# VHH binders against TATA-binding protein-associated factor 172 (BTAF1): the designs that were tried, part 1

Every score and structure here is a prediction.

Target 1, 176 residues: TATA-binding protein-associated factor 172 (BTAF1), of Homo sapiens (Human) (o14981r1278to1453)
Amino acid sequence: AFLNKYKLHGILCDDMGLGKTLQSICILAGDHCHRAQEYARSKLAECMPLPSLVVCPPTLTGHWVDEVGKFCSREYLNPLHYTGPPTERIRLQHQVKRHNLIVASYDVVRNDIDFFRNIKFNYCILDEGHVIKNGKTKLSKAVKQLTANYRIILSGTPIQNNVLELWSLFDFLMPG
Below, numbering starts at 1 at the first letter of every chain, in headers, positions and changes, except where a header shows other numbers; antibody chains aren't numbered by Kabat.
F, E and O stand for the ipSAE by ESMFold2-Fast, ESMFold2 and OpenDDE, each averaged over both directions (binder to target, target to binder). V2 = 0.75 x the mean of E and O + 0.25 x the DockQ between their complexes.
[cut] marks letters that were taken out.
Atom coordinates printed by the task and the answers are left out, and those that the model quotes come from them; centres of patches stay.

## First folded at step 1 (VHH)

Design a01 (framework vhh_gefurulimab)
Fold by ESMFold2-Fast, scan of step 1:
Structure a01 (fold): chain B 176 residues (1-176), chain A 124 residues (1-124)
Amino acid sequence: as target 1 above (176 residues)
Amino acid sequence: EVQLVESGGGLVKPGGSLRLSCAASGFTFSSYAAAWFRQAPGKEREFVSAISSGGSTTYADSVKGRFTISRDNAKNSLYLQMNSLRAEDTAVYYCAADRGYSWGDESTYRYDYWGQGTLVTVSS
């Protein structure tokens, strides 16, 4: 299918009349399904299933998990709500391999960056990604350490013409 | 105690048929994806077939059209119907279950629970 070969690097701004969250869920589900099918066919290491990561404000993590559950069967997207105090998060780290989607807040990813930076993701989605437009913050530096095949920034806020802020966003989208 | 127990293995002639069963206990089987893997002597464990909790199936190219995976959630059982058996199908067959729910996932690391295996020998 067309979408099976489509690579997404960029900023999504509700272009299809669907909410950005739902549009992202459709992209993730389709690509994860395609990747699993390609691995089954080819057995190639580069086609092996990889998890995806959604990083969002802490108030939105439950919303992402709920929306995935409403629109997608667990067999296509099985989200892990990566949240809670440090002791609980250490326990959740042992569950990560059993999930193909991890949903976590910005602060949690920053605090546990030593864990997250060692995982190769298929997609890394930053919801309300304007929070990293200041490239000097600990948060911006942490999320830029993430490794993913595809990087997406979702923004409901207009991104203004400030060269340094735009470069911080592009540095996440096109690292290295 | 979580257990997966395979049965149905044995000696069968080329072109014959055999049905493997896997009985699950100690967990809610219907909530798990399940798979069959096999391992021939001196070879790595290889994927045969998988079925999701929702019933979606995936097959290795070598068995597609000959083998059929199915599940019976009321009996907490997984099955593999093997038809048109060949000498190269000779292996120990393993039942596996995973709560990860990846569609058609062939990766061994996804599976939390494994049976002890049942030997299938195809020879004249």
Scores: ipSAE 0.000, ipTM 0.133, lowest interface PAE 16.1, mean pLDDT 75

Design a02 (framework vhh_7z1x_3)
Fold by ESMFold2-Fast, scan of step 1:
Structure a02 (fold): chain B 176 residues (1-176), chain A 125 residues (1-125)
Amino acid sequence: as target 1 above (176 residues)
Amino acid sequence: QVQLVETGGGLVQPGGSLRLSCTASGFTFSSYAMNWVRQAPGKGLEWLSGISGSGGSTSYADSVKGRFTISRDNAKNTLYLQMNSLQPDDTAVYFCARDSYRGWDSEGLYYFDYWGQGTQVTVSS
């Protein structure tokens, strides 16, 4: 069954009590595993392993890293906590290629967008993604420069009937 | 090749009912959560309802809760939206959309990788 492929330490992602973060981790781990298996079989460039990116409020970056560590082996997801002052972030940029998941805050991604836009991601997840509702902000313009095969927005705020706000969200989810 | 095709739209009087269908092909239908989204004239896109791959979980926007029912038949690769007590402000183009989430939904997740062409629903006297 498809869901049998997305186990973390014996936990199925559709079990009761799973939140958005854990379900997202299940998707990331399973898809990274599937992509690696497909590449091993086909050797096709389109199946090559790619990192994923989680963008969240700064107070939640540690939470994402901790949750990945609790529920997922580093064999499947090896998170990099991309944080700190500019000099430390430059050092972390050299480590990105050794990780398959990067966790960073919105402000850090915006400030370092020239670095992040040069990476093709498998998944790009925006936690509390309602922050990009206004498509004209520097933040929303920065995250829309990111390149990913799949895009996910997690939000505790209901989607409104505002055309510009919804199209900003959907423009991120379905670019071009 | 992933395809989603909506049918069942049309003209209906206030208080009437319609059932929309969305036929899926090119993927394992039961592995993906599915959604209904609409766009009313002069308004933005509005998410209406979602259903997990197994059909075990459903969710609804407040505007349609109690009037609309989402369901699926995985053996037929078909998604449904039963719309009851239709009002003039339900006039919109209705789209089915596939989650990139693969098999379940989560409250507050907003993600779709494939959309149907849309079907027009007009509620008028």
Scores: ipSAE 0.000, ipTM 0.123, lowest interface PAE 16.8, mean pLDDT 73

Design a03 (framework vhh_7yz9_2)
Fold by ESMFold2-Fast, scan of step 1:
Structure a03 (fold): chain B 176 residues (1-176), chain A 123 residues (1-123)
Amino acid sequence: as target 1 above (176 residues)
Amino acid sequence: QWQLVESGGGLVQAGGSLRLSCTASGFTFSRYAMGWYRQTAGNEREWVAFITSGGSTTYADSVKGRFTISRDNAKNTVYLQMNSLKPEDTAVYYCATGRTYYESDWGPRYDYWGQGTPVTVSS
C-alpha cells in the first residue's frame, strides 16, 4: 500500500539512467530527509541533522551547485557554494549552519582545513578522487582529517593498480 | 541488506597455512571491490589485501608473497589464502566491502564489515 517516497525517488533516478553526480544528489536528498524525520520522532542527539560535503576540482564546484538546483528542491538540499578569496570564505563560514550541503574545491578545503575538521558531516564525497591517490601529499593528508558518517569517492579516471595509490584511497575510506 | 560472513579462522602452528572465506549477500558482489583487514588487541585495524571487481590484487608489504586474495563471483565469495604463517599474523581478520552510487572499482566504505574470524598462530 504505502511506499516510502525516498525509495521510490531513488528507483526513479536509477531507472532514468542518471550518472554518478545525479545519483549522489538523489541519495543525499533522501538521506538528509530521512535523518530529519528520525530526529523529529526520537529527539535523540545521535539523529541530529548533519550537513554533507562535496569536495571537487575548482572547475566543477559551480557545476555541482547548478546540478543540485536543477534536480533538487532547496527544501531537501540547500547548497552553499564555498568559494572565493579568504575574506569572502570567512563570511561564508558564518552561513554554513543555514545549509545542509557544502560544495568546495580541494584546495579551498585544504587551506581552510582548521574550519572543516571541526564539523561532523553526514556524507563526505570526493569527486575526481584520484587526486588524493598519493597519500603523502598535503591535499590527501588534509582531506583525511575530515569526519563523516559516510565517505565516498567518485572517479571517472582509471586508477593505476598500485598498492600505494590504492592504500591512500583506502585510508581515506577507512581511517582506522 | 548487505551481509558479509567470514569463516576458516582457527589455531595453526608457525609455518602452517590457513584459508579464510567471506560470503557476501544482499548486493551485486561481482561489481564491488573486496578487502581483508586484521586487528590485534590494542591496535588499529590494518589493511591486508585488496581485490578489485576486475580481479586486480594488492597486498600489504608484511604479507606480500605469503598471502593470496582471490574471488569467486559465482559463489559471492572472497578468499584469503595464508601461507608461511608467523606468530605476528595472529589477529582477528575482517572482510570488508563498500558501496558507491555507481557500480565501480574505487573501493569499499568502512561501514560494510563482517563480524571477523580469529586466527592464532602459535610459535
Scores: ipSAE 0.000, ipTM 0.124, lowest interface PAE 14.6, mean pLDDT 72

Design a04 (framework vhh_7ocj_1)
Fold by ESMFold2-Fast, scan of step 1:
Structure a04 (fold): chain B 176 residues (1-176), chain A 123 residues (1-123)
Amino acid sequence: as target 1 above (176 residues)
Amino acid sequence: QVQLVESGGGLVQAGGSLRLSCAASGFTFSSYAMGWYRQAPGKQRELVAAISSGGDTRYGDFVKGRFTISRGNAKNTVYLQMNSLSVEDTAVYYCAAEYGSDWRESPLSYDYWGQGTQVTVSS
């Protein structure tokens, strides 16, 4: 059988069941809205609307874009699926200013870091962020060049109790 | 397109064993938590076993010590080894996937579901 209304309501209230992707989308949409309202009120440069960036494994970029489309109106979050071969990505770079969320894979951000490091982000979210636990990799050095007001690491694998690996993660979260 | 395809169900005698498999495609399997749920006639879907992307497992109280969940990331497959089966284990078994590291107990938490495979345990 199916959950009846009473049991369905009980399970939703007790469990909530929101995945990390949806929770992140809610945070992004809310904070982008708040920042826009503050800028309209104050006109302060420090309150200017800023895009956010999600960096994830390549097979998950479409998933992030689809989830944003399911749960959020484009007036709150307008995602750019930053993907494809170099020629396509150069064309997408001209569209970035029309979007307030960019979704890209780790490899693409690393390859195009000269482009991404010139953008000030509101949020930078690293999905499966344990990939930067080795601070000496080209990937970890690239993503640490990103500038953002807030940094979030989501991880699906155990992070070992290794001081150097933890330092690499903390260096991204709290640079300087 | 995300697909989850279960196999390995069938008719088995009480005290016997079955191994269920769930082949996943269309997403990065290693980044997803996987679960097995079952639904018997007239009952709601309930958690049998779940495994996080990092390998942490969770079992329903009625199957602890009898069933084992495991995952093969190289094959994009999650498995359920079912031992010491009883008539009460008769149900349709569903494979489920949720993006992220953490497994969840509620079936409402999972984004993707297989079509289900029937397990029937005879006395």
Scores: ipSAE 0.000, ipTM 0.098, lowest interface PAE 19.0, mean pLDDT 73

Design a05 (framework vhh_7b2m_4)
Fold by ESMFold2-Fast, scan of step 1:
Structure a05 (fold): chain B 176 residues (1-176), chain A 125 residues (1-125)
Amino acid sequence: as target 1 above (176 residues)
Amino acid sequence: EVQLVESGGGLVQAGGSLRLSCAASGFTFSDYAVGWYRQAPGKQRVVVASITSGGSTKYSNSVKGRFTISRDNAKNTVYLQMNSLKPEDTAVYYCAAGYDEYGLRWEDSSEYDYWGQGTQVTVSS
């Protein structure tokens, strides 16, 4: 989809019968292409290409990378599977600039938050984002330190009536 | 208000036993993994045992076979049964809880969201 004047933040619902993962891939690929075209035309710093980040449960990181590879050419989305022990992750940090999509688990992003908070992302997508409903956890505090133009939460868990949980989600979607 | 309260520490002779308890309140205990850490004077804090939300246990090599970690979700409590205590076990013992829905690296102290104030265990020779 094309970017409008106003930023988009929100919780993705199933649309057109596509799963949330596939919808997210379409948005990422389209917006990456659009941003690259705008930069080529204008050469404005504000239009410079930015990577996006997907944060998901550890068991889903490989699935996200595989799905991107199935539905999208590397010319549009080149995913980095940011995983492994600390020594391997330090190696992967040197490769981040060669990728426009980083896929990482919640625990890895939290542990490496000093690295991730220094990157300006275009999109930050939280898969199974109900994990940050408790705003007091180190995980919730870590992911809220991330900087992105657009923030999206994907969740199949019903929204509860707990005001503190809703505030935690809103704090991520609309920081500051 | 989130709280972890340790109890059961004290002075014991070498070869003796102690049972530490960690009482949790203010969060959904059953969703959390709990670790026991210890810190001796002048040394770094190190992990000794962990129990996941599902009940799986892990132990450091220094305590394996002597210590047993268990949990009682109905009482929101974790226990550390310490047998065959040695002077080298002398330390402040800390209870730590971390959200465990997506797994948790039990040896990494940064994984734990909540920490107790600690309880002193002294083992005399």
Scores: ipSAE 0.000, ipTM 0.180, lowest interface PAE 14.2, mean pLDDT 78

Design a06 (framework vhh_8h5u_2)
Fold by ESMFold2-Fast, scan of step 1:
Structure a06 (fold): chain B 176 residues (1-176), chain A 124 residues (1-124)
Amino acid sequence: as target 1 above (176 residues)
Amino acid sequence: EVQVVESGGGLVQPGGSLRLSCAASGFTFSSDSYAMGWYRQAPGNQHERVAIIYSGGSTNYPDSVKGRFTISRDNAKNTGYLQMNSLKSEDTAVYYCARGPYDSEWTRSAYDYWGQGTQVTVSS
């Protein structure tokens, strides 16, 4: 019954001709709701609610927060705009537990990786994720330290077949 | 090994337009996970960021040039561009192309592989 609601929500996003950002928001909202209901029913540790993380270019963090607020009630997704100078980000770290979605830029996640790598996420979404094609960068090394049940890469540019680039993307999607 | 070469600078009248080019070698703008930025420095001033384009095509500009400057790149030619419209005398500076990672501060020190620069002079 609930799975049908979740699937219907995802289908409605597709039917509306929505872009990948809004499709992602629909998936996050549905899964977070389902997970919360299963935990309330079963009380199993494996069903405990987990936050999700969106990592994007700094120019897109506000866009993600705005889209979440525009199309999704805070009852389903309560985004934290994790941004600002180091002193403000320390304050925001204390608020993370009150939110089920964290939106942060690549640079901020890299700089605060010691904080983020200690959180288990449900979803980790990399917007403009071709940024990690070069596995040798500090950025690529940082985001690969993140722990999540599901990993998604969104890209606005064509990804051409380059063995090393595909390996870097694969390493993020299927760490082991 | 890694280098960029700027071109397209020159003398232009206020209100005019110029297009700057940045030719890269030893790396690719599309496949190496780098942002490309344009910085400028006028005599007596510090380096100022004027445009950035991320590998996915997203762009950012400071208010001083927003609406007048457009950054782009041609991945097939491995060349970046800065289209400058409605030029003002305060736009007079040496313009530099740089490769860099995503950086929240976007300072000159965050970018590597600076070119030699190209002079833009806006004067009657």
Scores: ipSAE 0.000, ipTM 0.108, lowest interface PAE 18.2, mean pLDDT 71

Design a07 (framework vhh_gefurulimab)
Fold by ESMFold2-Fast, scan of step 1:
Structure a07 (fold): chain B 176 residues (1-176), chain A 124 residues (1-124)
Amino acid sequence: as target 1 above (176 residues)
Amino acid sequence: EVQLVESGGGLVKPGGSLRLSCAASGFTFSSYWAAWFRQAPGKEREFVSAITSGGSTTYADSVKGRFTISRDNAKNSLYLQMNSLRAEDTAVYYCAAERDYSLGDDYRPEYDYWGQGTLVTVSS
């Protein structure tokens, strides 16, 4: 089953006594290490190391990069701060393959969706994911186009029992 | 004239089985995600299972392995096969449908469609 296998896919709110950012960093670091070991052993394309993506509000992109650097060595997670004006972002696109974690804002991912939709991610994490609870917005439609093995939504706000909002979140968590 | 009509609810003993049906009319069912939700007295509505327009399924952990969702687009129908029923499954079960918003750049916002519910009581 999609979500049952790992019990980490879905919406994370205040559980486990750890901050959501730190919990996510632990998941990413551990899984990237495990995936690299599987590929070294099997040589199967399906086990090939894949980058992960964190999508967050623009004010939080630097925070994610700093927290990753604080709690993980670059040997485990090498974050790319995908930010700046269009000319700088085109330059950063050429560096993406040298990193195993990309941190970008919602608006930047939306604007550059033609670039991001061509990348297969291992994890796609939406921080403050309540911003996509309306499935009809341009933003929600853009992030749905992302391809990832695992999808996580982090939310600091209560999610209402509104079926359209929940289906937007479910649509992101259940690709296709 | 959009309508979702549930049927198949009833009284069943623990360990028993029921099959719920939902008949859709007034819209192009094949282009919609469809889902089952349930609500026990005094509790909030709970997700049970969903099936996309393309046929991909998902289940709540509480029902996985016991319930099976399916659809028949030719008959505009949604089904829920419920096996190994427990007292905790007692609830009014609702059929829901929502337009797959990934279908088309000119998609207009669509409101959710809900049935009136069918009561399932699991009691000895």
Scores: ipSAE 0.000, ipTM 0.123, lowest interface PAE 17.9, mean pLDDT 72

Design a08 (framework vhh_7z1x_3)
Fold by ESMFold2-Fast, scan of step 1:
Structure a08 (fold): chain B 176 residues (1-176), chain A 124 residues (1-124)
Amino acid sequence: as target 1 above (176 residues)
Amino acid sequence: QVQLVETGGGLVQPGGSLRLSCTASGFTFSSYAMNWVRQAPGKGLEWLSGISWSGGSTSYADSVKGRFTISRDNAKNTLYLQMNSLQPDDTAVYFCAKDLEYGSRDTYWYFDLWGQGTQVTVSS
């Protein structure tokens, strides 16, 4: 796929027509592929394949799944749209091991945190991550329980220079 | 401790110029790419320009290309945005933002640090 040959300069820019979602997909696809190749070569436990998680507002979950499918082949990223009522989500939990990317809304991750906290992710991406800037909410406490090698926060809204809000975001990025 | 402080905003007439400055403290400024981002009234964030850690590479949004110039002085821990030929559509709060280079094995950060912002108003 053409995304596998794309080079990033470390700059995210929606106004260049690239989009933060597309740039994130490129990072996920590239790093997932690299990790799989390193594991095949080394057989080290530290390199074993891990899924990634995207947490976003409920209106954006379908958008993430569609963008992944549009720009990335399933051999690099195979997204699971983790959504629906509790009975459907229980069924989806049994399919998680067949996918290397899980896309879910904030509320769904919070409600099913006992499931998600038991998975070690490679990447955990918070789209519109300013929603966890208040560290005292049930939502921010839930997402801080997630375990990931790499944590990314995307924000479409400027975050005011507020100590408590910055510490909430920092605590997610560097827990403990 | 870890801060970005913007200065240089204000009221300017169409066709005028302003130079924004952003002073960094509490981190190794010369190790990171830096960006300028703005938010116009009633709109979302718009990325304007980025500059590599060394200053050797720059990028611009089409809306400001040819009018704005990003630069940095690593000895002074300061980022600049020279804005020329200002238009009413340039009215916004301007933020400087730190970015982390892709490939880090610790954490990947998008706009992980930005200042309070400085208001730029282009009006007669």
Scores: ipSAE 0.000, ipTM 0.127, lowest interface PAE 15.0, mean pLDDT 72

Design b01 (framework vhh_gefurulimab)
Fold by ESMFold2-Fast, scan of step 1:
Order: structure tokens, then sequence, then C-alpha cells
Structure b01 (fold): chain B 176 residues (1-176), chain A 124 residues (1-124)
């Protein structure tokens, strides 16, 4: 039932001309809700709820958190704004288990990679992900240590195809 | 330089088996997802099988239960074990590799690197 509702919402998002951030939020919310419902039904370990990670430029971390709050109920996505000086980030590490979405900048993920690589994510989304296309950088090497079921790179250009086609792509690689 | 080189293609009889290999060089193969595609004479190129850097596999419906994809990161190699071969499996088989990350602006996975192909002919 929720998957059908999610697909209908995907069509609506496309009709409204929503940008890549909002379409990504729709995908995350839909998948997290579907995964939670599957786990409640099946009790299978492979369906156990997992957090997702958004890695973006530091100027965009607040924007992601704000957009999630505007367009998605906390019941579906509860974002943690993983930011601040090292002492504050250590405190935030203790809160990660209360959240199903972590939003952090590239530099912060690189600096705290020993923490992040120990977490299995459902989605790992790289906003402005062209920064990792040079595989020899420290940033690229750090990000490649992350473990996730699905990995998404968001380009700076608008999406030409709708979210249903993107979901079909994920379903093709990870059939349920 | 980046390259993928396929080998192991040849002529086999229906019901036979064949193992294709792909040698990768010039990039960190272990960090990439890899796949096999094929193109039969006069047909469109089609997906056969894929394997993630972590070892998760997926298969086209036409080859499920007959083909097995695998990788050996220490040897920078990708393999396709083909069993119970049929005449319809006759095609040029291509090795391909892509970053683990999916480009959000596209509807299909874009593969960054491609081999030249190896011919598989299933005929009596």
Amino acid sequence: as target 1 above (176 residues)
Amino acid sequence: EVQLVESGGGLVKPGGSLRLSCAASGFTFSSYAAAWFRQAPGKEREFVSAISSGGSTTYADSVKGRFTISRDNAKNSLYLQMNSLRAEDTAVYYCAARTEYVEYSGTTYKYDYWGQGTLVTVSS
C-alpha cells in the first residue's frame, strides 16, 4: 500500500517541478517507511531499519535539514544536523541512534571517517558529488569507505526524469 | 591507462558451459561495481549480470539460475560462469565497470569503462 502511495507522490513531485533535494527527500521518506513496514511484517534481519547519510557542501547542510522539516514528517525522516567543532560532533555521535537521517559536510565526514565507516547506511547521498570523481583525493578515499545499500550522486544539473524511473532503477539492482 | 580486457569466448554446443574473464587495469577495480552486457547480431545491447564492490549480485531474468557472476579483487578480475548455454545466448559479451555511486540525473546506470568484447557462439 505505501509503495503505491509513494509512487503517486513521486508523480506529484515531478508535476510540481521540484528540485533534486526535494525529490531525494521523497525517495528517502518512501524507502524508509517501506523498509520499516516490511520489517514490522517479516521480522527479517535484512529489512531492519537503517539510517541514511547525506553528504553535501557545508553551506548546504542547514538547507537539507530545513527542507526535510518543511516537506517530511519527523515520523518518516528525523534528521540529525551533524556539524560543529570536534567536541560538539563527539556529543552528536551519541545521538545518531535516535535519528534515521544524518546530514554532514564532506570535510566533517572525512575528518570523522573512523566513526562513519562503522555504520551501515540504507542510502548514502552525495550532493555535488563531482568532488569524489578524482579517486586519488583524501576526500574520495574517505567517502569510498562508507557502507550503504544504495549510493546516489546528485549532479548540479536538474533531473530530466521523474522519481518513478529512479525508483525503478533501484528496484532493478535490488529486487525485493 | 584504463582498460578492461575480456577473454574466454568461443564456440560451444547447446547445454555446454563457458567461463568468461575480464582483466581490469589502470584504476582501483575493487572500488567499482562491474557488469556483463551482451549484444547479439541485429539486436540491442542488453544487461546480463552485475556485481557490486561488496559482492552483491543481480541477474537478468533470461540468465537467472544458469549464469554466475563473481570477482577477484586481488587479481583485478571479473568472471561470468555460463552453464546450460542456449543458442539464444550467442552474442558478443562486454565487461563494464562503474563507480558505486548512481548519477541521480539519469534513468540508467552509466558505466564509466567498457571492454572491447568477446564473442560467444552457441551452435551445434
Scores: ipSAE 0.005, ipTM 0.174, lowest interface PAE 10.8, mean pLDDT 74

Design b02 (framework vhh_7z1x_3)
Fold by ESMFold2-Fast, scan of step 1:
Structure b02 (fold): chain B 176 residues (1-176), chain A 126 residues (1-126)
Amino acid sequence: as target 1 above (176 residues)
Amino acid sequence: QVQLVETGGGLVQPGGSLRLSCTASGFTFSSYAMNWVRQAPGKGLEWLSGISGSGGSTSYADSVKGRFTISRDNAKNTLYLQMNSLQPDDTAVYFCARETYEITVSGQTYTYFDYWGQGTQVTVSS
């Protein structure tokens, strides 16, 4: 399958200290490539290339951008590091169309939600997604406004049998 | 391309039975684990059950264990939920969902969800 050609073997990834970030990059690159090929073949609007979004803690945004640059050619994934003060972020909004991956922190996405909710994403990845498992927070309400074909939550803790936490995660995966 | 279509919802009396179906298209059905999730009126989503791609492994939420049975027919690309001993509290919209990919890091598994059915209404009334 096209995803498998970009997927790293789990044992090898763990042995080399490669984590969820690199494995997610492989999935994104594969899907973006496949979607572009399907659009070239069919010309169907539903197959039109779309950007993806990674939302993570502020300390991890640079890490995501760096990992993409190390392990993925720009022709597959061209990341935009959406960061900085409000004036700088307004400038970056004009660059979004030149990139197929946007990496931003949770608080930045929340603050700029009026911008982000107007973009249809292919993938929306929440790194450290346990921060939004409480559905009553302002942060969780903001990220649920995002529109994407696929939603992925990455967490350092196993999904627990806590009904409220599970409901909040599924509410993100299927908003409305 | 990828599509999940649910059928089988309806009105049933307490103690009754109902079988839900979810027909999949656009992907190799047997390669993906599938799930059932419900949303009761005025409440959030509740995960109910999951089944591996081969059908060899199943799991259930405590609220439905012993009453509901998940199964699949890979030749027909169809997922099923057999619901027995239905109670008024089972009234909800029922969804089927596909697991795109599981990633295991340091012994912990993270589940990716990508496709959901439209939902089918189940009403249990006395």
Scores: ipSAE 0.000, ipTM 0.137, lowest interface PAE 14.8, mean pLDDT 72

Design b03 (framework vhh_7yz9_2)
Fold by ESMFold2-Fast, scan of step 1:
Structure b03 (fold): chain B 176 residues (1-176), chain A 125 residues (1-125)
Amino acid sequence: as target 1 above (176 residues)
Amino acid sequence: QWQLVESGGGLVQAGGSLRLSCTASGFTFSSYAMGWYRQTAGNEREWVAFITSGGSTTYADSVKGRFTISRDNAKNTVYLQMNSLKPEDTAVYYCATRVEYTYESGTVRVTYDYWGQGTPVTVSS
């Protein structure tokens, strides 16, 4: 199933009228909860809780953090707004372990790719992901270095209408 | 709770111009890509133009060079400026949000979270 069925503030998470941010929150919260339950039962290292990453345009990072806070308890998703100048971002790197969701802009992830590529994520969501359809850009090459169990691209424009663009997007979705 | 209100449709002569507007309320307009779609009698609804939250635009081949999509986030409004109108542009025009979800399996799911009621445009010969 593309969407996991969880209730969030009384809203059923397979309701397609929720909008992109709420649908994404439902996926993240549900899977984080399931993974935590599996680890509690099994104690297997491969089931250990993992953070998720949302990469979006810089103007939308605050929006993502605010929407998570409105619709999801911190016990399910505790977002880190990974932003600011380099000195501030280094300080935020020390806080990453206290959060299970990191929200960052494309340029910040590209600049700090040496930090991000060393983290295994549960989900990596690219909001406005058509920005990586050109596989030759530094941005596209950076985000393709991210490691995640699940990858999702959100886009408001048709993204698969050119063979080269299609291969670039699938390279992110199915690396190797 | 949410609403999209379209305006600007009407009767216009071939070669003329018309501006459609669509005002949004009840959702975070600035975070959504917005699109214009049209439906002609006896045909399926077709895409006309999209504008991303960042302002990048994309057009269907049939309208490229004649139509311009734009947005004003302060007014929660998306516009479609239609120039050099042709009789084949006659349709009911709809505004809508659009999100394509591409999952790792290669599955693509398109959602239209919010739709307008439509505004008719008739272009006489």
Scores: ipSAE 0.012, ipTM 0.356, lowest interface PAE 8.3, mean pLDDT 77

